# Designs tried in a protein design chat: VHH binders against BTB/POZ and TAZ domain-containing protein 3 (BT3). Part 11

Target 1, 364 residues: BTB/POZ and TAZ domain-containing protein 3 (BT3), of Arabidopsis thaliana (Mouse-ear cress) (q9syl0)
Amino acid sequence: MSSSTKNIPKPPPLPCITYQRFQSSTRKPSSLMRLVPKEALETWDKLFKEGSGADTYVETDNKSHFPAHSSVLAAASPVIATLLNQSRDKNGNTYLKIHGVPCEAVYMFIRFLYSSCYEEEEMKKFVLHLLVLSHCYSVPSLKRLCVEILDQGWINKENVIDVLQLARNCDVTRICFVCLSMVIKDFKSVSSTEGWKVMKRSNPLLEQELIEAVIESDSRKQERRRKLEEREVYLQLYEAMEALVHICREGCGTIGPRDKALKGSHTVCKFPACKGLEGALRHFLGCKSRASCSHCKRMWQLLQLHSCICDDSNSCKVSLCWNFKEKMKKLSKKEQSKWRLLVENIIRARNSLGPFSSRSSGLI
Key: E = the ipSAE of ESMFold2; O = the ipSAE of OpenDDE; V2 = 0.75 times the mean of E and O plus 0.25 times the DockQ between their complexes.

## First folded at step 1 (VHH)

Design e6 (framework vhh_7mjh_2; at its last look DockQ between E and O 0.03; V2 from the best seeds 0.00; counts 0 for: pae E 13.5 > 2, placed apart)
Fold by OpenDDE, look of step 2:
Structure e6 (fold): chain B 364 residues (1-364), chain A 122 residues (1-122)
Amino acid sequence: as target 1 above (364 residues)
Amino acid sequence: EVQLVESGGGLVQPGGSLRLSCAASGFTFSSYAMSWVRQAPGKGLEWIGRIYTSGSTSYNPSLKSLVTISRDNSKNTLYLQMNSLRAEDTATYYCARDSPLEDFLSYGMDVWGQGTTVTVSS
């Protein structure tokens, strides 16, 4: 009975949220208040504060009671409307019980349902509780406000794990992303927090997910770095080859073809690698131990590499180009393949510089 | 130590002639091709010409009529004869040793002198 290990499909890659820098138009939360006359807001706020004509009450964990108007609450939240209806006693009285959050947060929440009025400092203090309340009682306007506050630098290393968990529970993907990014950016610090320790105990799956995300991120970063470094090496080789061709064909500095006069450097050499290559060539020319010299070996390799790229070896002014080309024909297929791959990588690197890289490929 | 020392530079009148010398030491002079190079003030290096181990010479076409390079292997000395000097010929003149692998890379000057200054002025 061959246990067919069901290939659990790899979860789809997290959508590359192109960080379009939403320039958070710092729309000061005050802009929404601009559409409603101040007097209207004050009226509603007064109604809330005075409780005149209240027909229901809100009960909190500490058994505090706030007078409220059932019609206002029901209008503000369909969830609350349902709850009030369900609470209706034989006398027609209703109540709303809000437990699990500080009484101050409940007060702010209820006030917001009347007039959308809030104190900024209190909002920041109770933003997580208000987020939960807005989510549970389906108050989108408050939820948006909470999200905005959280996105404006409220989240730190100490609270990021708590915020992440809450954001997940409240289906706030944006905040989840922000938190995740913070964890990835500074895993060492975040993993040392009390929030992390508590999370590890209470939600080990989340810990695993976060760790995996960090590992993946690091891996990607490392791979990107490696590729960049490789590209740079190939570009350097390309530049060196261009310089070699330039020196051999036209002459540069102190080295050039026999049949041409060394043109006075009135013009700045356009080949950045020429200076270095000239030095290398000078060494090569003067070295008494070419067979054992690492510098000379590199020069031989460069000459051979040129031969692999050169399309006109018969007329090429680069030294030994034809000879190397002939030699290459006699190499093993494996060796030929290695050189071919190198050439391909160099060409690829070159082509990645785009059309504006004025580096005239003297190799055509 | 491998060394090249130029001499013979100085002030010359337009139309005048000058012979520069380059004394070589520290290497087998006869085994190397030698070149003359000059650098005018504010300008780049200009190759003048070369003398091979065989005694054959190659010149910058722009200067060919005005210069003659010769060598005396017995004295380890390279010479540059310049005739009909002009103000434009004002420069520091260098002798250089060409690479023993001249055939490999065409030419490569690996050792240079300190230079001798020629000033052509009325």
Scores: ipSAE 0.042, ipTM 0.514, lowest interface PAE 2.1, mean pLDDT 83
Fold by ESMFold2, look of step 2:
Structure e6 (fold): chain B 364 residues (1-364), chain A 122 residues (1-122)
Amino acid sequence: as target 1 above (364 residues)
Amino acid sequence: EVQLVESGGGLVQPGGSLRLSCAASGFTFSSYAMSWVRQAPGKGLEWIGRIYTSGSTSYNPSLKSLVTISRDNSKNTLYLQMNSLRAEDTATYYCARDSPLEDFLSYGMDVWGQGTTVTVSS
């Protein structure tokens, strides 16, 4: 018993970078720095490194091991507490066996249980192993730290599939969402990686699940895009109708080449569509083949739309408004409903702008 | 930056012929339909016809027998050939860029030239 404690070998040396910084870089800043005195953390870190009074040991791969304190381990992890209570070597010593991960990761894991101290670059290097250890041994504070590190740019297109699979196995919903979002955002790039190809061979059900998610996301994006494009067209039509009313009531001083040589007052039209619309209206009013002219078709449509919205009977100054109201009455019920629906959509789009709409008119 | 410049107007005898030109600059001429429009003194604007990017044409039916619209995309030039001119054809003739898009904010002719005057008399 007592002889086993004294015969516990020291852990293997850390990598040269870590060893060179062992005494100078024992800790990186963390959110815990503000709540726990630095001296207290350093005291527990020293206990871990010195091993004084160790009553148990941690065994890593290659049968190497280092001394530890059962009370510290058991306080930090109820899973470890149970394992220590169930374990005894042939000398009667308790032990904790951690295999399947690099010994550096085990060292960092146990050190974290004592003091929450870690070197940031080494933590990033072993973050996936530490995530697994924190999950398996129920250490939520380390698990949260690993999640924070992964969420800060650690995940890329080359490793996202591996991280996703690990996050699913460790029940880390936040990282699963981050990974899935990355797959959806850049599916072409991710699906060409070695991680995807390996996953396709080893886990084809996951591949199917991911492809279905990408397809679903694409269909929602396409619908959203179509709705936004329709809304923009409706707003353009509304602005054109406002410009039409403006032109018919006041005229527009910015139309045609003569407007380049304005008098010193320099009138400016506030309607973006006015320049093109004034020319189209001038053509429409002077065209002798108006009913068959392809150029006039757009103006016919705009005048028809205006007539559907206009409340003024016999006093509207928009050209031919009355005639288009009469024409509407002679259309089939099916065509009337199509125009009414279009008008409703245009008005709905305008109303969604709220009080910042273009100047209200008596027509709308 | 977008510019249209008409030329070729002047005095012509009744029954005569005249060709008007419209030089385009500042845009990809071959991508737009183009129109000719005229305005007789004291009258409104009268659309003459349109030539599409394909080279096909559409004319005001009342003028179809008197006019021919053509374009030369290599020279960025629009042409109006007028034959058997009458005194009533006296007008200022404008070329205009006609928008081919279904974008309702680009209704019809968005860029106009300064016009060239044709006088048919004596």
Scores: ipSAE 0.000, ipTM 0.112, lowest interface PAE 13.5, mean pLDDT 76
Fold by ESMFold2-Fast, scan of step 1:
Structure e6 (fold): chain B 364 residues (1-364), chain A 122 residues (1-122)
Amino acid sequence: as target 1 above (364 residues)
Amino acid sequence: EVQLVESGGGLVQPGGSLRLSCAASGFTFSSYAMSWVRQAPGKGLEWIGRIYTSGSTSYNPSLKSLVTISRDNSKNTLYLQMNSLRAEDTATYYCARDSPLEDFLSYGMDVWGQGTTVTVSS
C-alpha cells in the first residue's frame, strides 16, 4: 500500500492566476446541476454536507478537516481507495490528506465525488486546481468538465503560459495544443505578458522551446506561401499559353479574323490574358531594346515555352513557333531538360485545379 | 547605330512574285544569322525562315515551297524571294538579326527592322 501511495502523481505547483480572472469570480453566482434526476443529486449532496455516519476525514493545508464517507470516495476514485486502506487510525477512522491546494477547491472536489454538483463561478475560479485534483486522483468526469470550461474562452493571453504548464503536467494534450496555437498565433502579445516574464525566470527551457516552435511555424508558413506563389505563376503561364494559341489561331477583338469581330459573337473573350498578351505582342514588335527589355523577355519566354509543348507539325499559328522549335534542336541536353521541367511543372499545376476554372493573368 | 531597313513591299496580284530586301548597317552583317518574319493584320508573328553565316537556310515547313532566302555579304543585304502569292500572304514583313540560343532565357532576335507591307489583292 505504501508503494502505491509513493507512486501516486504529485500535484504540480499551481500557476499564478491573473487579476482579470479574479474579477470575473466576484460576479453574481448561479448554480448548475447535471442532467440527472434532481432529487438523486440533492440526496447525495445532503449526505456530503451533513456528514452523517462519516468514517473518513479530509485534511487540508490549514489543518482543517471535514467529514466524508470512505465507500463514496473509494467508489469515485481508485487512487483514493488505495490511500484510505493505509490511513486507518486506532479508532477505525481513515484520513485523506490533500495538501498544496486551497481548502475551498478540496471541498468542491470532494463534493463533486458525491453529487457532481458545483457553483458556476467557484468552478471557474478553481478550474486549474480542480484539473490537478481530477488528474492526480483519477476522476475522469471532473477532468473532462475542467477541459470543457478551459475550451470555452477561459484561456486568454494573460494566463495561457500558466495553463500550458499545468496542462502538460496533467497530460491534457488538447489544452496543450490550444495553448501552443495561441502562443504561435499571437506571440508578440503573449511574450509581453506577466505570465511570460514569470515563466522566463522559473522555466527558461520552456521559453526556448516556445520561441523555437514559433520560428519553426513561421518557416513552414513562409515555405507554403512560396509554393503557392510558384503554383500561381505556373497557372498564369498556362493561361497565357492558352490565350496565345487562341489569339494566333482564331483571333480576339481587334486581333485576328475580321469576320468574328464583325459578327460580335466573340466580343466577350473567355481568356482574361488575351488583351494583355495582344498589347505585349505589339510592344515586342516595336521595341528597339528587346535584349534588355523586361516585357520582351517575358514574351520570348512564353513563345519558347509554347514551342516545347506544341505538337502541331504544320498547322501552328503561334508567333515564331517554328523558329523556337528549330533553335531548341540545337540547345544542349541540359538546357532542353530545364525547359522540359518547366513544362512539367506548368502542366502539373493546371491538373491540380480540376477540369473547370477561370482565372485572371498578371504575367503579360 | 545598328539598324535594319526593309524595302520592296507593295501591291501584287494573286499568283505573282515579289522580292524583298533588307539593308543592314552598324554591325558586321557577315557574322550573324538573319531571319524573315511576317505579321498579317491582327495576327501574330509568323517565322518565315533563317539564313546562317555559312549560307545554309532553314524554313518554316508551311512556307518552304513558296519562299527563298539569300544574302549578299558584300552589300550587307538580306533577300526574301516570294512566289505564287495568295491573299493570305498579305502582311508586314520584317527582317531580324538572330543571336545564339545558348541560355535558358534567350531572346533569339535582338534587332528588327521597321517592316515593309505586302498587299496581295487585285
Scores: ipSAE 0.300, ipTM 0.759, lowest interface PAE 3.2, mean pLDDT 79
ESMFold2 (binder alone), look of step 2: mean pLDDT 86; pTM 0.862

Design e7 (framework vhh_vobarilizumab_d1)
Fold by ESMFold2-Fast, scan of step 1:
Structure e7 (fold): chain B 364 residues (1-364), chain A 120 residues (1-120)
Amino acid sequence: as target 1 above (364 residues)
Amino acid sequence: EVQLVESGGGLVQPGGSLRLSCAASGFTFSDYWMAWYRQAPGKGRELVAGIYSGGSTSYADSVKGRFTISRDNAKNTLYLQMNSLRPEDTAVYYCAASPDWDELLGYDYWGQGTLVTVSS
């Protein structure tokens, strides 16, 4: 007989005391299927195109106009609802005047209010005009669609400045960010475009703002690179000190008196800095003029640095650690503060790795 | 002494839910930036979710919409609500804290981790 079901681990208690307050009963309400049939959209699109029963006339530039339905427009846009209430003539007809945009864009805009239907290529052609119309007449669904189109490679170096200005006027934060990023990443190309030249004449405050943003971005990149290089130096110093302790305490297959012991096995070293320190430490131990040797100065500094971090004053096996600790006590308070700050920076850099024993170049 | 202690990890079936908690002590929790990181066997660490002291949150694309990070400053506790769990969410989850977080320097304080296994 199999008892495998008794060996399945029981899950821990759920973290919420009142979790699953509502239990699904065997009696549940009937669910109605939601269908969004193409035929429903086509019906409304047909009403728009045919203009049957129109009580509204949309007027565009050059006195061009086409028929529409006040109830549909008012339901789709609260702004249009307000405008139509102010424009009724003696025959009960209303007039919606939309000037300053191409009549084709106005037609597409009104069509969208009926059925949300559009032709993809025409939408891309008039996306900036449709963004303005959706913003001015409070049509969030169309505004979101325009933002999606602009965010999918429509913006280039030639139009980025024009798109930025329009996106700012339409309160489209995402597109403003995309445009600003393009200006910052490719400033030399963008600043040479006709769009930049036009902006320079018509909106010099925006030019100043963009130049300041480029300068700030470059300053932040320089500061980031400086911090990253500084952090790497501190991590290398920490790794060197770990390797130094390992070599002096346990030996390594590359260091003198421990060589024979390690050749029996345990010849693989896990400390990346050991190989780099091997030659320096071997030279240091054998050099008769260490105090004046230029080759020994880095090892002197590493030993001095170790003495500042090491809290084992009685049994540390690192060469000259006690001597360096005594020397450090005799330094001025100003010099002691300098070494303390270096130690704090090194410890902070190591702590930034968290519980991970090695660096990940892809994450840091 | 700064200490972060994670809890709530365990074995769960695909599609299940878990809530992780991180109890903080030794610092003014409300002033600190907090995050959840994870590390799967044989992979590097990845940022799962972060929360600024003011409450603003950020999520890795792989967990957005499924996981919710939150904090309770009165209880000095960080949470990660994990819904619709997948086998690829299997990892050790770590709590992290920093007073002045920098994306290049990372977080200053870390917990010991809690194991989440999504299988069978």
Scores: ipSAE 0.000, ipTM 0.330, lowest interface PAE 11.1, mean pLDDT 76

Design e8 (framework vhh_enristomig)
Fold by ESMFold2-Fast, scan of step 1:
Structure e8 (fold): chain B 364 residues (1-364), chain A 120 residues (1-120)
Amino acid sequence: as target 1 above (364 residues)
Amino acid sequence: EVQLLESGGGEVQPGGSLRLSCAASGFTFSSYAISWYRQAPGKQREWVSTISSGGSTNYAESVKGRFTISRDNAKNTLYLQMSSLRAEDTAVYYCARPSDFEEWFSGDYWGQGTLVTVKP
């Protein structure tokens, strides 16, 4: 019965596509898949072109027929094999009707089934039609070739929406991802195209899906940026603590255990935070209203943070370190958990750097 | 550029309540601890309250139990709920964002302030 043929979905209407790439014509199959000698390919291509011994006629939209061979078509496509088994006449002739695509694309499709030969310019011109035909008639080699061509810069902002819809209908996940990536990357340009306007009218659910994908991608980008900024804050806090330990143990410039310039040749301080911290420590030591001073409050916070990370209970040179350790033991469990988490985050951020590198571009 | 804009100040009788707001822009609000300060006529600015990025709060001894600091990260807004107001609470109230580590010693970013007057 004809019920099986009526259950084959109509190929979607294909857009008029502008080609941006010109290449020298070639009749050779893709360089990635030449499994047959050239002489054999030429022989089968000749059989196709000459039509000698044809028992099948391929009919296109204009009812024009061109001759073909049922055995070749059936061997190349299981779908065509099924169709031909249902349409044999008393003379042994079969008819293959392919409608809804340009006759040139049908001719290229059938030619490919014989020899895998094609003209490069015509292949690019009809690549979407050939993708549909390769999908509908289960010709994976041609489908793979069409995907390769689409993946090599064929897709642009003007055709991306049409290509996306077609690739979805043909189950081509790779091309769907390429198209979605282009929509997300260049949404403002793509959303102003004629292809987008047509989609908005014909497939509003896809428009909603694409807008949601753009929003989701932007949200993920912002969250990644937030985490990187958060990591930078933790690294700055770690650097400040390193500088604090350095100043309190060794001195830096004119501050620390030595209130005079260090004697020694050409020692550049490798702690970038020392320049800022020197001023803060001078202010802290001389400030008469520390409890209400914003600068002193941050110094108290840095000292408190140091006490949480410091493993030295007896010989730490950092001012008030032991006092802050005692104070920390008296905090509520909730507050202790917050400080523990902050310390863990700072250490994790520091450990995410290589053992011989830091955010500070200093060498050993 | 960091901008802070306070609102909600006004005249109130002793024992009354006011809610101050601070609208923040020009930085990632949710990532910073934000503070309230106040300055009474002829006095230095004093710290009132701080809320951390994680929601932890701390208060000056003079306002504990009477003031509540809170934040709405979706609206980039800081709040100070003031209750049981006293004549001594009369001041211009300022919202302050601490400077980043490199700016730590240059001082906090301040808003323009909002006047709270508690009259007997």
Scores: ipSAE 0.000, ipTM 0.110, lowest interface PAE 15.5, mean pLDDT 78

Design e9 (framework vhh_7pa5_2)
Fold by ESMFold2-Fast, scan of step 1:
Structure e9 (fold): chain B 364 residues (1-364), chain A 122 residues (1-122)
Amino acid sequence: as target 1 above (364 residues)
Amino acid sequence: QVQLVESGGGMVQPGGSLRLSCAASGFTFDDYAMSWVRRAPGKGPEWVSTISWSGGSTSYADSVKGRFTISRDNAKNTLYLQMNSLKPEDTALYYCARGPELDDYLSLFDYWGQGTQVTVSS
């Protein structure tokens, strides 16, 4: 809620908005008011407009005022109820002072308290002022409507800084995040606006906060990119391991006319890494200088990685799998922990594909 | 622990209707965009629809526009997909997914449900 019950913050200058709607009738009922008969709404709206039996006068800037009914206002707003109980009678009349807001917005606000009726074009024009009023005077239904309007494309680069400041003052977390998102996404454009320049002079702490948010967002995007690149590496390792299992269990090849009679299949190999991995595996098995060969070292690492994930104790057809499993058991606990973490990362990355993984599920 | 549980699938005749539900738990539901993704037998995954965290923005695959409606109830942590004028080609396993994040151009779907089967057959 707002800390002020008598005075509301003065809003910054509002941008000029061209909104063309051919709606001359009173607003359609809100979701909250859909079950209320139209005749009841019209009766209360008429009471407001005609001012018959008024005992209260709403005073706005420049001492402009209009008649109202204390019982209706008090019933609609607990804050106004408190203010009216503390107000002084003046020739039998009570005065409710609402300053710092255009008189048109105050009129719309008070009208809403009677019937929840409003002109939609005027509502959009004064939505920021109505948001402040609904917050300061505790009118949740109007506050929700203002938030809905702001959430439906009303906010743009020219007004986002003004909207952000008012939303913060009104504790509207949702609109604050929408505004922050816009600042972050289009910082170059937003930082060149008049609203930004005014904020820079009047609230340098907010400027610093927004610049820090932009930097933090960029850092988070870079970290997400790093994690996605890391995930892709783990997925490629998993894919290589799946292809390795495929090569060792079933053999690798593209099935064409040449293999038709032998395989009984016309499907091509579905493992994109298969051809390269088959060549690497043949090299590894035949290389006499494995200890000093960089290609053999990569194959050795892949075979070792497979041995960490493989569940088969004696039936695995992957070359040297049993030997690598035995060697893994002989490694230090520190080295075993490193391999366990790598395996967990690879499995986590594969699982992040969810039910849409088209890769083979076997690593025998 | 994030959990997404789909329900409401079944068998219907062409032209029929079904309403799918997804119950979400383990995260602040109204902070995330939510999506429906389907996988037909023998085909790859197909994105169907996404709804923003507030429900104020929705988007649909061209194949379902005008027939399907995505919605959410943030008070109940539930996502819905109303499917009307169903066609045989809508036969698929339908998944509830979290994401993509609206403010992250590198965003992806990070959590998935178990899926619910929809079969449209004469």
Scores: ipSAE 0.000, ipTM 0.217, lowest interface PAE 14.6, mean pLDDT 75

Design f1 (framework vhh_vobarilizumab_d1)
Fold by ESMFold2-Fast, scan of step 1:
Structure f1 (fold): chain B 364 residues (1-364), chain A 119 residues (1-119)
Amino acid sequence: as target 1 above (364 residues)
Amino acid sequence: EVQLVESGGGLVQPGGSLRLSCAASGFTFSSYAMAWYRQAPGKGRELVAGIYSGGSTSYADSVKGRFTISRDNAKNTLYLQMNSLRPEDTAVYYCARGKIYPFSTYDYWGQGTLVTVSS
């Protein structure tokens, strides 16, 4: 590697983790070891620790060497099997060189290949290194264990960007989605972390991608809210039109058609919009300045909208229905299509609630 | 021994297309993130596109929608499909292998392939 021709700064060291402390040296077998007797696992763990009959030596960055068994390592990892075939000396000994990770993590990794045993605190401390090793050396059982640990509250706002980048490099889609969700939900907090600042310098393409994801998520949330608000308006319009027909045909409270004398107010009304609409219709009938009154504008719109859905050309009791139907016949086909679309949207919104949904507010 | 060998560069007219290839050897190609970098005369190296082991991709704003990075793990080959080429895309294009950790750094580069976009 030539640092002088490299444009991207080095990424940060792996994050310092704070984890819940558990019993010291408690051995945790993987789910894959559930059917294996504990005594057998202890036997393999002992073989690893004692190094009896070793034919392989594992070398780490600090030049530390520890003995291992080629047959065990090769059986556990196809990648290690290939590497060991390339490193045999004249005495039959093989050498496995694992660089770029702490020697403690390498020791834990090799131990896992023998017995799947590990100390819980150490596993949580080195989980990112173990994820890398399990990916590089094709050890799916360890990789799955690392994913389970990361998925159980290990990821926080300080380390999420580091975890995301590593999870992508190790092809761990589940953790990538967990990290992306955290970035989207808590963007202001995450973007203020040191992890974000280092990523901004070392991986500006990822920063761009994450910012775009946040913008897209916000856009979808706004569009969903707009559609819900639009649906609410259509539902109120539908309820208001039903109440309008009810008031004009049967009468409600003290208001009704001239040829139907209501001899008293009744409080039993099946239409939720009727109470508000009764007052608005009474105001409309008595208002001296309908053309400039905001209250009358809504009633005028409801009367016009009713005329578009009303199938009764001769006996409709709704005020001005005939007049609006005649006026609508004189509109362009384009204008008539707009009103038809509005009616279709209103009916569709009503049908989405089912037949007996009730609403307490009207549009007047 | 890790080797990355680029090919497919050449002279092309503005609006034209080129497909770059990078043949990888000496490592488990499928386990590594790969990237394309470019270096124009008088400028530093710029990351153009990246692809992770799982296939997810990232692109620089200047090439987004025009370039497509892809990989064929069975052939140990990385590709860059370049469409709607512009004079400012003129550069030496380098194939790079990403480090698993630390992430977003690269440890091996090819020798590069020259792309010239000119009439």
Scores: ipSAE 0.000, ipTM 0.379, lowest interface PAE 14.4, mean pLDDT 77

Design f10 (framework vhh_6fv0_2)
Fold by ESMFold2-Fast, scan of step 1:
Structure f10 (fold): chain B 364 residues (1-364), chain A 120 residues (1-120)
Amino acid sequence: as target 1 above (364 residues)
Amino acid sequence: QVQLQESGGGLVQPGGSLRLSCAASGFTFSDYYMYWVRQAPEKGLEWVSTISYSGGSTYYKDSVKGRFTVSRDNAKNTLYLQMNSLKPEDAAQYYCARGSRLYPYFSDYRGQGTQVTVSS
């Protein structure tokens, strides 16, 4: 059961990145966030810096050593607690070996475990190393701080590929998303960087994955546009059907049923499609060549659509409604299914506007 | 928390077929590209296949193209590898991996693997 802890991976080498210069300042955690007095944090930072009573030695590259306290390190990191238990000598001294990372980053990492204090400029300089260390040694507070710093303008087109690879390795979903979004948003610029060229040679599978993500994102944008355009067409068809029913039952402008007196220009029409349909319906009723007329074809389709949703079997005022219902019954099951699906799509699109949006008053 | 469990390996004759499965848990499966990798005796890890988070895009090692098919069921958090026309060269321990396969030294998210043996 304990064999897994013996195979703790070493941190990866630092990617080739350009460091940003920032104000040199010692940053301390907010006492409001931690509910810990400032004086207590300063006491722990002093203990780290002075090394008084050290029982642990942190070994970095080139066999450089600095003193630390096993109880503090073990309390801050369960991984370090396990490693220290495996390195205890006969005198009770322990050794923590951290290789493959600059000694300055290791020093800052251990300092953070005591007091959460750090130098802001050095933190930004070593943020990728500190992200790796916080991940490897299970220090979530430091990992969150590294993520916050990376999320606040540290990532640019030159380093985004290096950051993406490390963030993926450290399971930092937020930073992976930020990096991927930058790649997708400005693919031409990112794919022209030295970081991209290095990745193409060392990690061609990631290049393929990123190119595919760009293609998939573009496909989703095209599909969203198509669905919006399709919804607009369905809504226009619904508005046209409502206007058709209005003209045939009540009358509008200069066209309507003979048994009703059409009100003059003093009556405001509530249906936006009526103006266009008035002319089209008048033409349809008088046209001698309906089968070859483009204007009649659109009116014919609208009347056919109406017949599919009309529940009035005996007295519908819409022109030829009964005739279209009879013709629809004679269509193949495949054709009938197509018309039912179209009607369902139109009704669903209309319902997306809410139950009272356009039927009686319109959304003009 | 993150776990990957492979199954479906076994002994087959050359030209035979096997379907491998990988059950994923502890993360949002649909947010990640997934990988199939294999390791033959005395050889390093070898990439076999990649599938995008939606399953819309798939990639294969040249030697397995047309014979292997990767797929995923995001509702069941499961990754599959359909292997047809198996060759002796395909004999290996097969692993599924999440994202970090390209940095295998950090591969806390690789399963225990399932053994595929091809013999005549």
Scores: ipSAE 0.000, ipTM 0.098, lowest interface PAE 22.6, mean pLDDT 75

